# Miniprotein binders against q53ft3, part 122

Target 1, 195 residues: q53ft3
Amino acid sequence: MFGCLVAGRLVQTAAQQVAEDKFVFDLPDYESINHVVVFMLGTIPFPEGMGGSVYFSYPDSNGMPVWQLLGFVTNGKPSAIFKISGLKSGEGSQHPFGAMNIVRTPSVAQIGISVELLDSMAQQTPVGNAAVSSVDSFTQFTQKMLDNFYNFASSFAVSQAQMTPSPSEMFIPANVVLKWYENFQRRLAQNPLFW
Key: E = the ipSAE of ESMFold2; O = the ipSAE of OpenDDE; V2 = 0.75 times the mean of E and O plus 0.25 times the DockQ between their complexes.

## First folded at step 12 (miniprotein)

Design L15 (at its last look DockQ between E and O 0.11; V2 from the best seeds 0.00; counts 0 for: pae E 20.8 > 1.5, placed apart)
Fold by ESMFold2, look of step 13:
Structure L15 (fold): chain B 195 residues (1-195), chain A 107 residues (1-107)
Amino acid sequence: as target 1 above (195 residues)
Amino acid sequence: SPESYKKAIEYAERAKRYAEFARKYAELIAREAIKNNDPESYEEALRLFREAAELYKEAAELFEKAAELYEKGDKEEAEKLMEEAEKYMEEARELFYEAMRLYEKLK
């Protein structure tokens, strides 16, 4: 449903679903990360009247999670770039991920996405340093993300004759990935902020 | 085994959450099929989301039963149910992802 990208790293497209309406991505070595991109994959939209509140969680000096609201993604605004370099010393905020803190190590942070009513999201205030304002920087970052994802996924392509059946594993045909890549590039060229 | 009991309860709650999420997507697809007046195009994705929800629900029930057996000290039977429930979780996940792929094609 969601993707998470850090510049210079492989894109993550398999969020851990920790509740029916809560999803997380792990960010190892988070102290070296300045920006993250959170986006909708385009496969499954939010239910009507709902959207996603995006949180950043890092461990404090005692190893306890500190959660901060970064911003939002919605069907009408399906992607956002967040600056997190200034948040690693910030204070926590009210958040819906309390008892669902699954991973706690000194060098791993999390991006949490909570599906919420749009009215509830309107009452929330993101931390002030999270959003990035440059369209040209966003477009360049997004293009690098697209190239990285396509190259990674394509490196695993096999023919039908080469496949080993595995009943517990999920597979995506390579032509689906190519079709998605071509469509996304076309839309990005027409409107860099379409997502 | 207190750890085994806690795992079974946690997995049951996770399966219930996944079942609810799959049902919400089935509702979304059903509404879109009506909106577009084209129920035949959406029928397979809707069916797969509903089947995934059913399998997640069955897994949740098995995890809860395994938790009861762990509490009673019947480790062998509890582990058998845990393995069966985990297989249902894997099958449900495969159906859920296939439903996602079909829904993407309709967009």
Scores: ipSAE 0.000, ipTM 0.109, lowest interface PAE 20.8, mean pLDDT 72
Fold by OpenDDE base, look of step 13:
Structure L15 (fold): chain B 195 residues (1-195), chain A 107 residues (1-107)
Amino acid sequence: as target 1 above (195 residues)
Amino acid sequence: SPESYKKAIEYAERAKRYAEFARKYAELIAREAIKNNDPESYEEALRLFREAAELYKEAAELFEKAAELYEKGDKEEAEKLMEEAEKYMEEARELFYEAMRLYEKLK
C-alpha cells in the first residue's frame, strides 16, 4: 500500500503493518537522512473519506520514541516529501503509535503512517518546516536524485580502448544512459507525477 | 475501577473504528467489482472484509458491556467480557489482513 524512499537508498515497498490502520517503515542511520518521500504504491487506495497521517519517530535521550507529525498523504495527493534533518531536537507529542512496543535500536528511526478520517486530519498541525509542499521542491528532489545517478554511472564510463575483457560483465553505452536521462527530464518537466 | 472502565471504553472505540474501516473497504471493493464487471475476483476479499466488520462490531459491543460492568463494580464478569472481546478482535484482525492481501493481489 505504501512506499518509502530515501535518496541514495533502495526504495522500501514493504511496510510493516502494526495495526489495521497503521504502517511502519524502519530508517537505519537516520542521522544522515535529510529528506524522506512517502508515497502510495497505487495498489490499495484509501477508502472514501480517509487519508494517511505521516509521522516520524526518533529516540530521545532516554531511548524512548519521540513521534512528530510530518504531514499527510491522500488519494488526491499520493506522495509527499518531508525534511527530517532538523527534527532531532523536538519535544515529544501525542501520537497514535504510543501503545506499540516496537523494539528500536538507537540508530534506527521510523516513519509511521496512520490511516485516519480526512476530517480528523484537517484538525492536526504538522511540525513546522517538515513538509516540502511545492511542486518545485519535488522536482528539485527528483532532479538531484537523477543527477546523483548520472554522476555515479558516468564515473564508471570508459572508452573501448580502456576496456578490459570481463566476460562476466555487461556494458551499457554511456549514450544510452544520457538518452534515458534526457527523456526522463523531459517527462518530469511535462508532468512531475508522470509515474 | 475508573481506569478499567476507561480502558474498556477505549477498546470499544478502537473496535468501532476498525469495524468502519473494514466496512469502507468492503464498499470500495464492491463498487470496484461492479465497475470492472468482475464480481468473482473480488468475492473472497469482499466476504472477508464484511465478516471482519461484523466481528469488530461484536467486539465493540462486548467492550461496552464490560465497561458497564466495571462501572457497576462487577470486575470478574467484566474481565471475562474483555477476554471474549479480545478473541473477536484477533479473529477479525486475521480476516482483515487476509482481505487486504487478497485485494492487493487484484491490482
Scores: ipSAE 0.675, ipTM 0.872, lowest interface PAE 0.7, mean pLDDT 85
ESMFold2 (binder alone), alone request of step 12: mean pLDDT 87; pTM 0.874
ESMFold2 (binder alone), look of step 13: mean pLDDT 88; pTM 0.881

Design L16 (at its last look DockQ between E and O 0.01; V2 from the best seeds 0.00; counts 0 for: pae E 17.8 > 1.5, placed apart)
Fold by OpenDDE base, look of step 13:
Parts: sequence; structure tokens; C-alpha cells
Structure L16 (fold): chain B 195 residues (1-195), chain A 107 residues (1-107)
Amino acid sequence: as target 1 above (195 residues)
Amino acid sequence: SPESYKKAIEYAERAKRYAEFARKYAEMIAREAIKNNDPESYEEALRLFREAAELYKEAAELFEKAAELYEKGDKEEAEKLMEEAEKYMEEARELFYEALRLYEKLK
């Protein structure tokens, strides 16, 4: 139902369903994470009148989880970007995950999604500056991710004359990667939510 | 005890939320089945969500009765109802998760 994306990491599509209405992603090495994207996979929509409240959990000075509301995802807004790098100094608040024994390690943060009534969600206030609300910000994030991929892939580009025979390796022409990149940019510019 | 009473009420509220959640999924699936003119593909998931909703509702009622008994000081009988309610919750949960799995396969 949900996916979680951190720049430079593999996409997570297998949330742990800890309750009927609660899903959790683990984020190892969370101290290096600036932004997290939470999105719906498009397989199962929210029922009518429901959405998802997105929470972030990190250990406090005593090793106890501190949960903070980041923002929301809905059928109408199926993805959101959150800045988590500045949240480490926050105090614990009441959260929907407190009654659950979620096993966590000190080095692993968690993203929690609570499926709730839209009316209830409207009464909640996310932590300040966590939600990156603009379509422009989403586009910028995606662009940075794409640039990172392109730079990574291009760093391995070699001419035919430089190729060493390796029967176990397959090579993709750099022009194919560039064409893919250009096509993706075009699609992103037309519709930032094209997936 | 006041704490036991509070716990029973909390569990009842949770069960009610889950019942409503299951019901909402059932309604969504039923509409989708009609829209796609394919009731057969959705039948099992729909059935399971409806059954889960009923079981959660029964659990909620038992938790509420347990709360009343705790308030009256009948702890032993209250604890029996709490245990019975938890069995309904577990059964409902299994049906709910299976329903979700089946529904996801239709997408």
C-alpha cells in the first residue's frame, strides 16, 4: 500500500503492518537522512473519508522512541516529502504508535503511517518545517535524485577502446541512459506525479 | 480498578475503529465490483471484510461489557470477557489481513 524513498537508497515498498491501520518503515543510519518521500503504491487506495498521518520516530536521550507528526498523504495527495534532519531535538508528543511494542534498534529511525479519518487528521498539527509542500520542491528533489543517478552512471562510462573483456558483465551504452534521463525529465515536467 | 476500566474502554474504542475500517473497505470493494462488472473476482475479499467487521463489532461489545463489570468490581468475570473479546479481535485480524491480500492481487 505504501512506499518510502530516501535519496541514494533503494525504495522500500514492504512496510511492516503492525496493526490494521498502522504501517512502519525502518530507516537505518537516519542521521544521514535529510528528506524522506512517503507515497502510495497505487494498489490499494484509502477508503472514502480516510487518509494517512505520517509520523517520524527517533530515540531520545534515554533510548525511548519520540514520535512526531510530519504530515499527511491522501488519495488526492498520494505523495509527500518530509525534511527530518532537524527533528532530533524535539520533545516527545502523544502519538498513535505508543501502545504498540515496535521493536527498534537505537541506530534505526522509523516512519509510521496511521490510517485515520480525514476529519481527525484536520485537527492535527504537523511539526513545523517538516512538510515540503510545494510541487516545486518535489520536482527539485526528484531532479536531484535523477542527477545523482546520472552522475553515478556516467562515472562508469568508458569508450569501446577502454573496455576490458569481462564476460560476466553487461554494458549499457551511455546514450541509452541519457535518452532515458531526458525522457524522464520531460515526463516529470509534464506531470510530477506521473507514476 | 480504574485502570482496568480505562483499558477495557480503550480496547472497545479500538475495536470500533477497526470495525468501521473493515466496513469502509467492504463498501469500497463493493462499489468497485459493480463499476468493473466483476462481482466474482471481488466476492471473497468482500465477504472477509464484512465478516471481520462483524467480529470487531462483537469484540467491541464484549470490551464494553467488561468495562461495566470492572466498574462494578466484578474483576473475574470482566477478565473472562476481555479474553473472549481478544479472541474475536484475533480472528477478525486474520480475516482482515487476508481480505487486504486478496484485494491487492486484484490490482
Scores: ipSAE 0.636, ipTM 0.860, lowest interface PAE 0.7, mean pLDDT 84
Fold by ESMFold2, look of step 13:
Structure L16 (fold): chain B 195 residues (1-195), chain A 107 residues (1-107)
Amino acid sequence: as target 1 above (195 residues)
Amino acid sequence: SPESYKKAIEYAERAKRYAEFARKYAEMIAREAIKNNDPESYEEALRLFREAAELYKEAAELFEKAAELYEKGDKEEAEKLMEEAEKYMEEARELFYEALRLYEKLK
């Protein structure tokens, strides 16, 4: 029903179904993970009026699980990106997983998905720094990408006096890169959802 | 005891949630079968979800009756109902998981 993706790792598409309405993914070496993507595979949708509450569980210093609500996935919003690097010492939250008999290992965390009524999900409050807004995350990623591109291209800048004639080579004036950078930043600030 | 009463109530509520969950899957699958004009492909999964929903419902009723008996102090009969209800829960779970497997294969 669900997939779980971490950058640089194989996607997990076979959640462990621990109850009729509860699914779990193991995240070994979770301390090296900053973000996780939870998504619906598209094979089995939620029934109408239902959705999924997504939780993160990590072992505390005693090896006991600490569960935190990350956010939600639904048929209308079938994927979400969650930041977990700031949660590994955070406060636990109310959760439906109870005292499940699950494997506990100091370096393995879990992502839990509980299928619930949408009305019940509306009463839940995710931890404040877990869910990354798709607009905010896209803006931050795009800004970092723009900065990186500008710095990279600028490292090859030469003045016209330094250029060697080469009829087979094409060149782009450095100010074009700067103009592009400034225009893109302006457009992104005005409408983060522009193409 | 108070602990046994609480457990019976908890199990009744769980069975009710699972009954509704199975029923909602059955409703969704029935609609999908009509939309795709292919009721034969969905027939077995639909049947299994409906049967699971009925068994979960029966289990919930037995758990509720067990809770009443614990309240009245009839521990032996309450425990017999708890065991019967748990058998219905396990049977319903097997049907529910099989229904999910069949539905997943339909793409």
Scores: ipSAE 0.488, ipTM 0.803, lowest interface PAE 2.3, mean pLDDT 79
ESMFold2 (binder alone), alone request of step 12: mean pLDDT 88; pTM 0.880
ESMFold2 (binder alone), look of step 13: mean pLDDT 88; pTM 0.881
ESMFold2, look of step 14: ipSAE 0.000; ipTM 0.156
ESMFold2 (binder alone), look of step 14: mean pLDDT 88; pTM 0.880
OpenDDE base, look of step 14: ipSAE 0.631; ipTM 0.857

Design L17 (at its last look DockQ between E and O 0.01; V2 from the best seeds 0.00; counts 0 for: pae E 16.6 > 1.5, placed apart)
Fold by OpenDDE base, look of step 13:
Structure L17 (fold): chain B 195 residues (1-195), chain A 107 residues (1-107)
Amino acid sequence: as target 1 above (195 residues)
Amino acid sequence: SPESYKKAIEYAERAKRYAEFARKYAELIAREAIKNNDPESYEEALRLFREAAELYKEAAELFEKAAELYEKGDKEEAEKLMEEAEKYMEEARELFYEALELYEKLK
């Protein structure tokens, strides 16, 4: 139902379902994470009148989990970007995961999604500055990710004359990568939610 | 005890929420089945969500009865009802998860 994306890491599409209405992603090495994208996979929508409250948890000085509301995802807004880098110091709020016996590793933060009534979600207040919810911000994030990939891939580009025979390796022409990048940018500009 | 009573009420409320959640998925699936003119593909998932909803409802009723018994001081009978209700919750949960899996495969 849900996916979680951290820049420079593999996408997570297998949330741990800890209850009928509760999903959790583990985030190792959370101290290096600035932003997290939470999105719906498009396989199972929310039922009518329901959405997802997105929470972040990190261990406090005593190793106890501190949960904070980041924001929301809905059928109408199936993805959101959250800044978590500034949330490492703060007081926990009431959270729907407190009653759950979730096994935690001290070095691992968690993203929790609680499926709730939209009316109830409207009464909740996310922590300040966590939600980077503008379409422009999403586009910028995606663009940065793509730029990072392009820069990484291009750093390995060699001319045919510079190629050393390696039968175990396949090569992709740099022009193919560039064309893919340009096409992706065009699609992103036309519809930021094209996927 | 007041704490036991509070717990029973909390569990009843949770069971009611899950019953409604299952019901809402059943409604969603039923609509999709009609829209796609494919009732057969959705039949099993729909059945399981409906059954889960009923079991959650039964669990909720048992938790409420347990709460009443705790309030009256009949702890032993209340605990029996709590255990019975938990069995219904577990059965409902299995059906709910199976229903979700089946529904996901249709997408």
Scores: ipSAE 0.627, ipTM 0.854, lowest interface PAE 0.7, mean pLDDT 84
Fold by ESMFold2, look of step 13:
Structure L17 (fold): chain B 195 residues (1-195), chain A 107 residues (1-107)
Amino acid sequence: as target 1 above (195 residues)
Amino acid sequence: SPESYKKAIEYAERAKRYAEFARKYAELIAREAIKNNDPESYEEALRLFREAAELYKEAAELFEKAAELYEKGDKEEAEKLMEEAEKYMEEARELFYEALELYEKLK
């Protein structure tokens, strides 16, 4: 249902589902990460009236998870870019994930997605330093991530003759990637600050 | 046919991207083996990523050769190379996933 992309890294399309309505991606070596893209794969929409709250978690100096709300994804806004470089020492926020983080894995952060009612999401305020504030920086970062995402995902595109299920990997059809790429570029041209 | 030529070129470019991807994983594994001062634990995963990269590279070369043969009208030989290249692609993919599984167990 969801994907997670870090510039210069492999896209993740196999979220760990930790509850019926909660999904998690691991981010190893999170201290080297400045931005993360979270997006819907396009095959399973949110139920009517619902959307996804996106959280970032990192271990504090004692190895305990610190969760911060980054923002949202919805059927109407199926992807978002978050800046996390300034969050690695920030104060935690209220969150629905409890103690689901694996505390024994230092240097690993997590992206959590909680499927929630849109009315509930409207009452939440993302951390302010998660937003990309510079138009040039936002455009450059988004363009690089979009190009990297397209090149990476298209490198795994298979013809019908080559399609084989994988026990440990989810495949993304090339047309889903292309549609997302085209929509994202169009949105950037209209509003470089959208999320 | 022009469709067969275009398909061979597209598959060659795809194989090249997969080879580059496998090489980047091999570089990651090599750096982690040095960082952790434990090359023996990473040895098999590194070997498999490198082997996958070589098989993807060989597939790309066969796809390019098939494209040349299609252009010259040698359809039967071109199709033989396409089938061989696709076999290399599948073998490389299996090695790549085995290497990834081994690497994830080290974490």
Scores: ipSAE 0.000, ipTM 0.109, lowest interface PAE 16.6, mean pLDDT 71
ESMFold2 (binder alone), alone request of step 12: mean pLDDT 87; pTM 0.875
ESMFold2 (binder alone), look of step 13: mean pLDDT 88; pTM 0.875

Design L18 (at its last look DockQ between E and O 0.11; V2 from the best seeds 0.00; counts 0 for: pae E 15.3 > 1.5, placed apart)
Fold by OpenDDE base, look of step 13:
Structure L18 (fold): chain B 195 residues (1-195), chain A 107 residues (1-107)
Amino acid sequence: as target 1 above (195 residues)
Amino acid sequence: SPESYKKAIEYAERAKRYAEFARKYAELIQRELRKLGDEEEAEEAIRLFREAAELYKEAAELFEKAAELYEQGDYEKAEKLMEEAEKYMEEARELFYEALRLYEKLK
């Protein structure tokens, strides 16, 4: 139902469903993370009148989880970008995940999504600096993500003469990746929300 | 104890929320039935969500009765109802997760 994306990392599409209405992603090495994208996969929508409250959890100085409301995702707004880098020293708030014994390891944070009534969500106040709502910020994030992907993919580029036969592996020509990247950039420049 | 009573009420509220959640998914699939490629599997998902919803309702009622018994000081009987309610919650959860899996497969 949900995906989680950190720039320079693999997309997470398998949330742990800890309850009927609660999903959790683990974020290892969270101290290096500035932004997180939470999005709906498009497979299962929210039921009518419901949406998702997105929470971030990190261990406090005592090792206890601190949960903070980042914002929301809905059928009408199926993705959101959150800045988490500035939240690491904050105080905890009331959260819907408190009754769950979620095993945590040091340096691992969590993104929690709670499926709730839209009316109830409207009464909640996210932490002030978490939601990145500007088109410019989204474009910058997407650009960084694409650059990281390109750099990663290009690091595996080999010349035809350097290729070793591996029947279990498929190869994509670097020019195909470049063309895709250029086309994506062009579309992004025309409409940052083209998808 | 006041704490036991509070717990029972909280569990009842949770069960009610889950019942409504299951019901809403059943309704969602029902509305989309004609658009789904496998109507038989969709109908099965609907059935499972509806059954889960009923079990969650039964659990909620038992938790509420347990809360009343805790308030009356009949702790032994209250605890038995809490255990029975939890069994309904577990069964409902299995059905709910299976229904959700089926629905995801249909998309």
Scores: ipSAE 0.613, ipTM 0.853, lowest interface PAE 0.7, mean pLDDT 84
Fold by ESMFold2, look of step 13:
Structure L18 (fold): chain B 195 residues (1-195), chain A 107 residues (1-107)
Amino acid sequence: as target 1 above (195 residues)
Amino acid sequence: SPESYKKAIEYAERAKRYAEFARKYAELIQRELRKLGDEEEAEEAIRLFREAAELYKEAAELFEKAAELYEQGDYEKAEKLMEEAEKYMEEARELFYEALRLYEKLK
């Protein structure tokens, strides 16, 4: 339902579902991350009157999670860029994840998405300086991240003659990645806000 | 097959998500009854959302049972459960969107 993208890294599209209405992405090496993009994949929209509250979590000195509200995604704003570089020593806030028996990997930050009613979201206050959102900035950031994703993923492509026979390895034909990239670019040119 | 098992798990999770969405809509309408223009239609929308939630829940249970049968190699029974679960999903979906249409008129 959701994707999470960090510049210089592969896009994550397989969120860990920790409850019927709660989804989590792991962010290893979070100290090197300045921005994250959270977006809807487009396969399952929110029902009318609902949206997603987006949280950032990092482990404190005891390895306990500290959660901070970054902002929101909705059907009307299906993607958002969040700045997290200044949030890695913040005070925790009220959040929906702290009472759950979630299996957590210590020393890894997380992005959490909680599907909530819009009325409930309107009463929540994100931490300051977390959201970065304009059409020009979003388009440029997304373009750079997609270019980096394509170049990175293409470095793992192999020809038929270069394949290593290993039952634990999976390979992606480079043309599949290119076709995905071309389709995304076409959609972005037709509607810069399609996601 | 691995793809059939994965499909059953994916559909179970989708059904559970829509059950929760339906419950949240029912809660919203219940809280906002005084703001809505027709309490009788608002209560009907609540009923339909709750009924959809139960049908989505039933579908999720059937999809999970189908996934277990795929793991056990009982593919014919698993496929029959998938078809039954998909029927519950469609019925739940019809109720969900009818409830949503009623709610949108009341706003």
Scores: ipSAE 0.000, ipTM 0.266, lowest interface PAE 15.3, mean pLDDT 72
ESMFold2 (binder alone), alone request of step 12: mean pLDDT 86; pTM 0.862
ESMFold2 (binder alone), look of step 13: mean pLDDT 86; pTM 0.865

Design L19 (at its last look DockQ between E and O 0.01; V2 from the best seeds 0.00; counts 0 for: pae E 18.3 > 1.5, placed apart)
Fold by OpenDDE base, look of step 13:
Structure L19 (fold): chain B 195 residues (1-195), chain A 107 residues (1-107)
Amino acid sequence: as target 1 above (195 residues)
Amino acid sequence: SPESYKKAIEYAERAKRYAEFARKYAELILREAKELGDPEAAEEAIRLFREAAELYKEAAELFEKAAELYEQGDYEKAEKLMEEAEKYMEEARELFYEALRLYEKLK
């Protein structure tokens, strides 16, 4: 249902579903991450009247997870870019993941998506520094990130004949990545604020 | 205890949310069914979501009853209802996940 993209890293398309309405991505070496893109895969939409609240978690000084609301994704806004580099020293807030025993590694941050009613989401306030502010800077950043991702992903592209079987690895067909990239560029060109 | 009561109420609310979520997926698929490539699989997904929704509803009712019993001080009976409700939650969860996987294959 969801994907997570960090520049210079492989796209994640397999979220851990920790509850019926909750999905989690692990972000190793999160201290080197400035921005994260969360997007819908387009396979399953939100039901009518529902969307996704996107949270970021990192370990505090005591090793306890601190969750912060980054923003939202919806059927009408199926992707969003979040700046997480400035969140490392933030205070924790109430979050929907607190009651869940999520196994955490100290060096790994997490992106959590909670499927919620749109009306409830409207009452929530994201952390102010998580949103990418200007349309122009956003567009430039997004384009750079997409180019970086495409270049990175394409560097690993192999033909079927060249593929070394690895049972522990999942592969995304290059044509799927390309199609996603083209669609994303098209949407970005049509509406820089489509997310 | 007040804590047990609060827990039971929280679980009831969660079960209700899941019931509504399952119901909304069933409705979504039903509306799209004519456009989906496998009508039989779509019908099965709808069935599974609806069944999950009913089980979540039953769980919610049991959690609410447990909450009432905790408030009355009947802890033994309350705990039994909590356990029974959890069984419904687990069964509902299995159906929900199966339905979701099936729905993903339809698109």
Scores: ipSAE 0.589, ipTM 0.838, lowest interface PAE 0.8, mean pLDDT 81
Fold by ESMFold2, look of step 13:
Structure L19 (fold): chain B 195 residues (1-195), chain A 107 residues (1-107)
Amino acid sequence: as target 1 above (195 residues)
Amino acid sequence: SPESYKKAIEYAERAKRYAEFARKYAELILREAKELGDPEAAEEAIRLFREAAELYKEAAELFEKAAELYEQGDYEKAEKLMEEAEKYMEEARELFYEALRLYEKLK
């Protein structure tokens, strides 16, 4: 239902569904990320009267999640760009003059999407200036991410004869990636804000 | 208009990306050539991908020329080049899919 895109990284299109109404994307090395795009894939809309609240979570020094509301996606606004660079404070205990190596939690954060009633979402307040709404910046950011996805995905192209025995591994035909890329670019040209 | 110029530039960049796709498929087949069951068909698929890549490149050049003409205010010539470039895009797509079909039969 949802996608998550970071400049210089692969597009994530397979959210982990952790509850009927909750979806999660992992962001390894989140400290190097400034912006993230969350979007609907377009095949499964929200039910009538519902939308998605988008959260950013990182582990604190004890490994417990800290959740912050970034903003929203809806059937009427199916994509949004969020700035997360100002939210990178998942440090542990603070000792100004500690003698040991600084203990740091793993650098894996999460983007969470909670499907909620629009009325409930209207009462929520996102943190700071997380949303970016410039159309030209959005289009440029998206094009760079699409180019990165193409380069990464194409490096995995193999024939069936070259596939390794890996019964739990799933495969996607290479021409599906190309068709997806062409369709996405066509839709972006029609409406830069379609996602 | 500024919108027409920007669209021509965007289409040129898309054509360049499609050319790169076609080149990468040709490289893939070259890496696998010894494992394919029909060397003549493998060589044909490589040739078709390379031809598609060149047609996409020509389309990109025409889109860029159209962008230049939009800047000069020669909109009639620019629109004709846009139309010709789109014809090259379609021809390249047909060759690309024929090459892909041939390659998928070899796998």
Scores: ipSAE 0.000, ipTM 0.162, lowest interface PAE 18.3, mean pLDDT 71
ESMFold2 (binder alone), alone request of step 12: mean pLDDT 87; pTM 0.875
ESMFold2 (binder alone), look of step 13: mean pLDDT 87; pTM 0.873

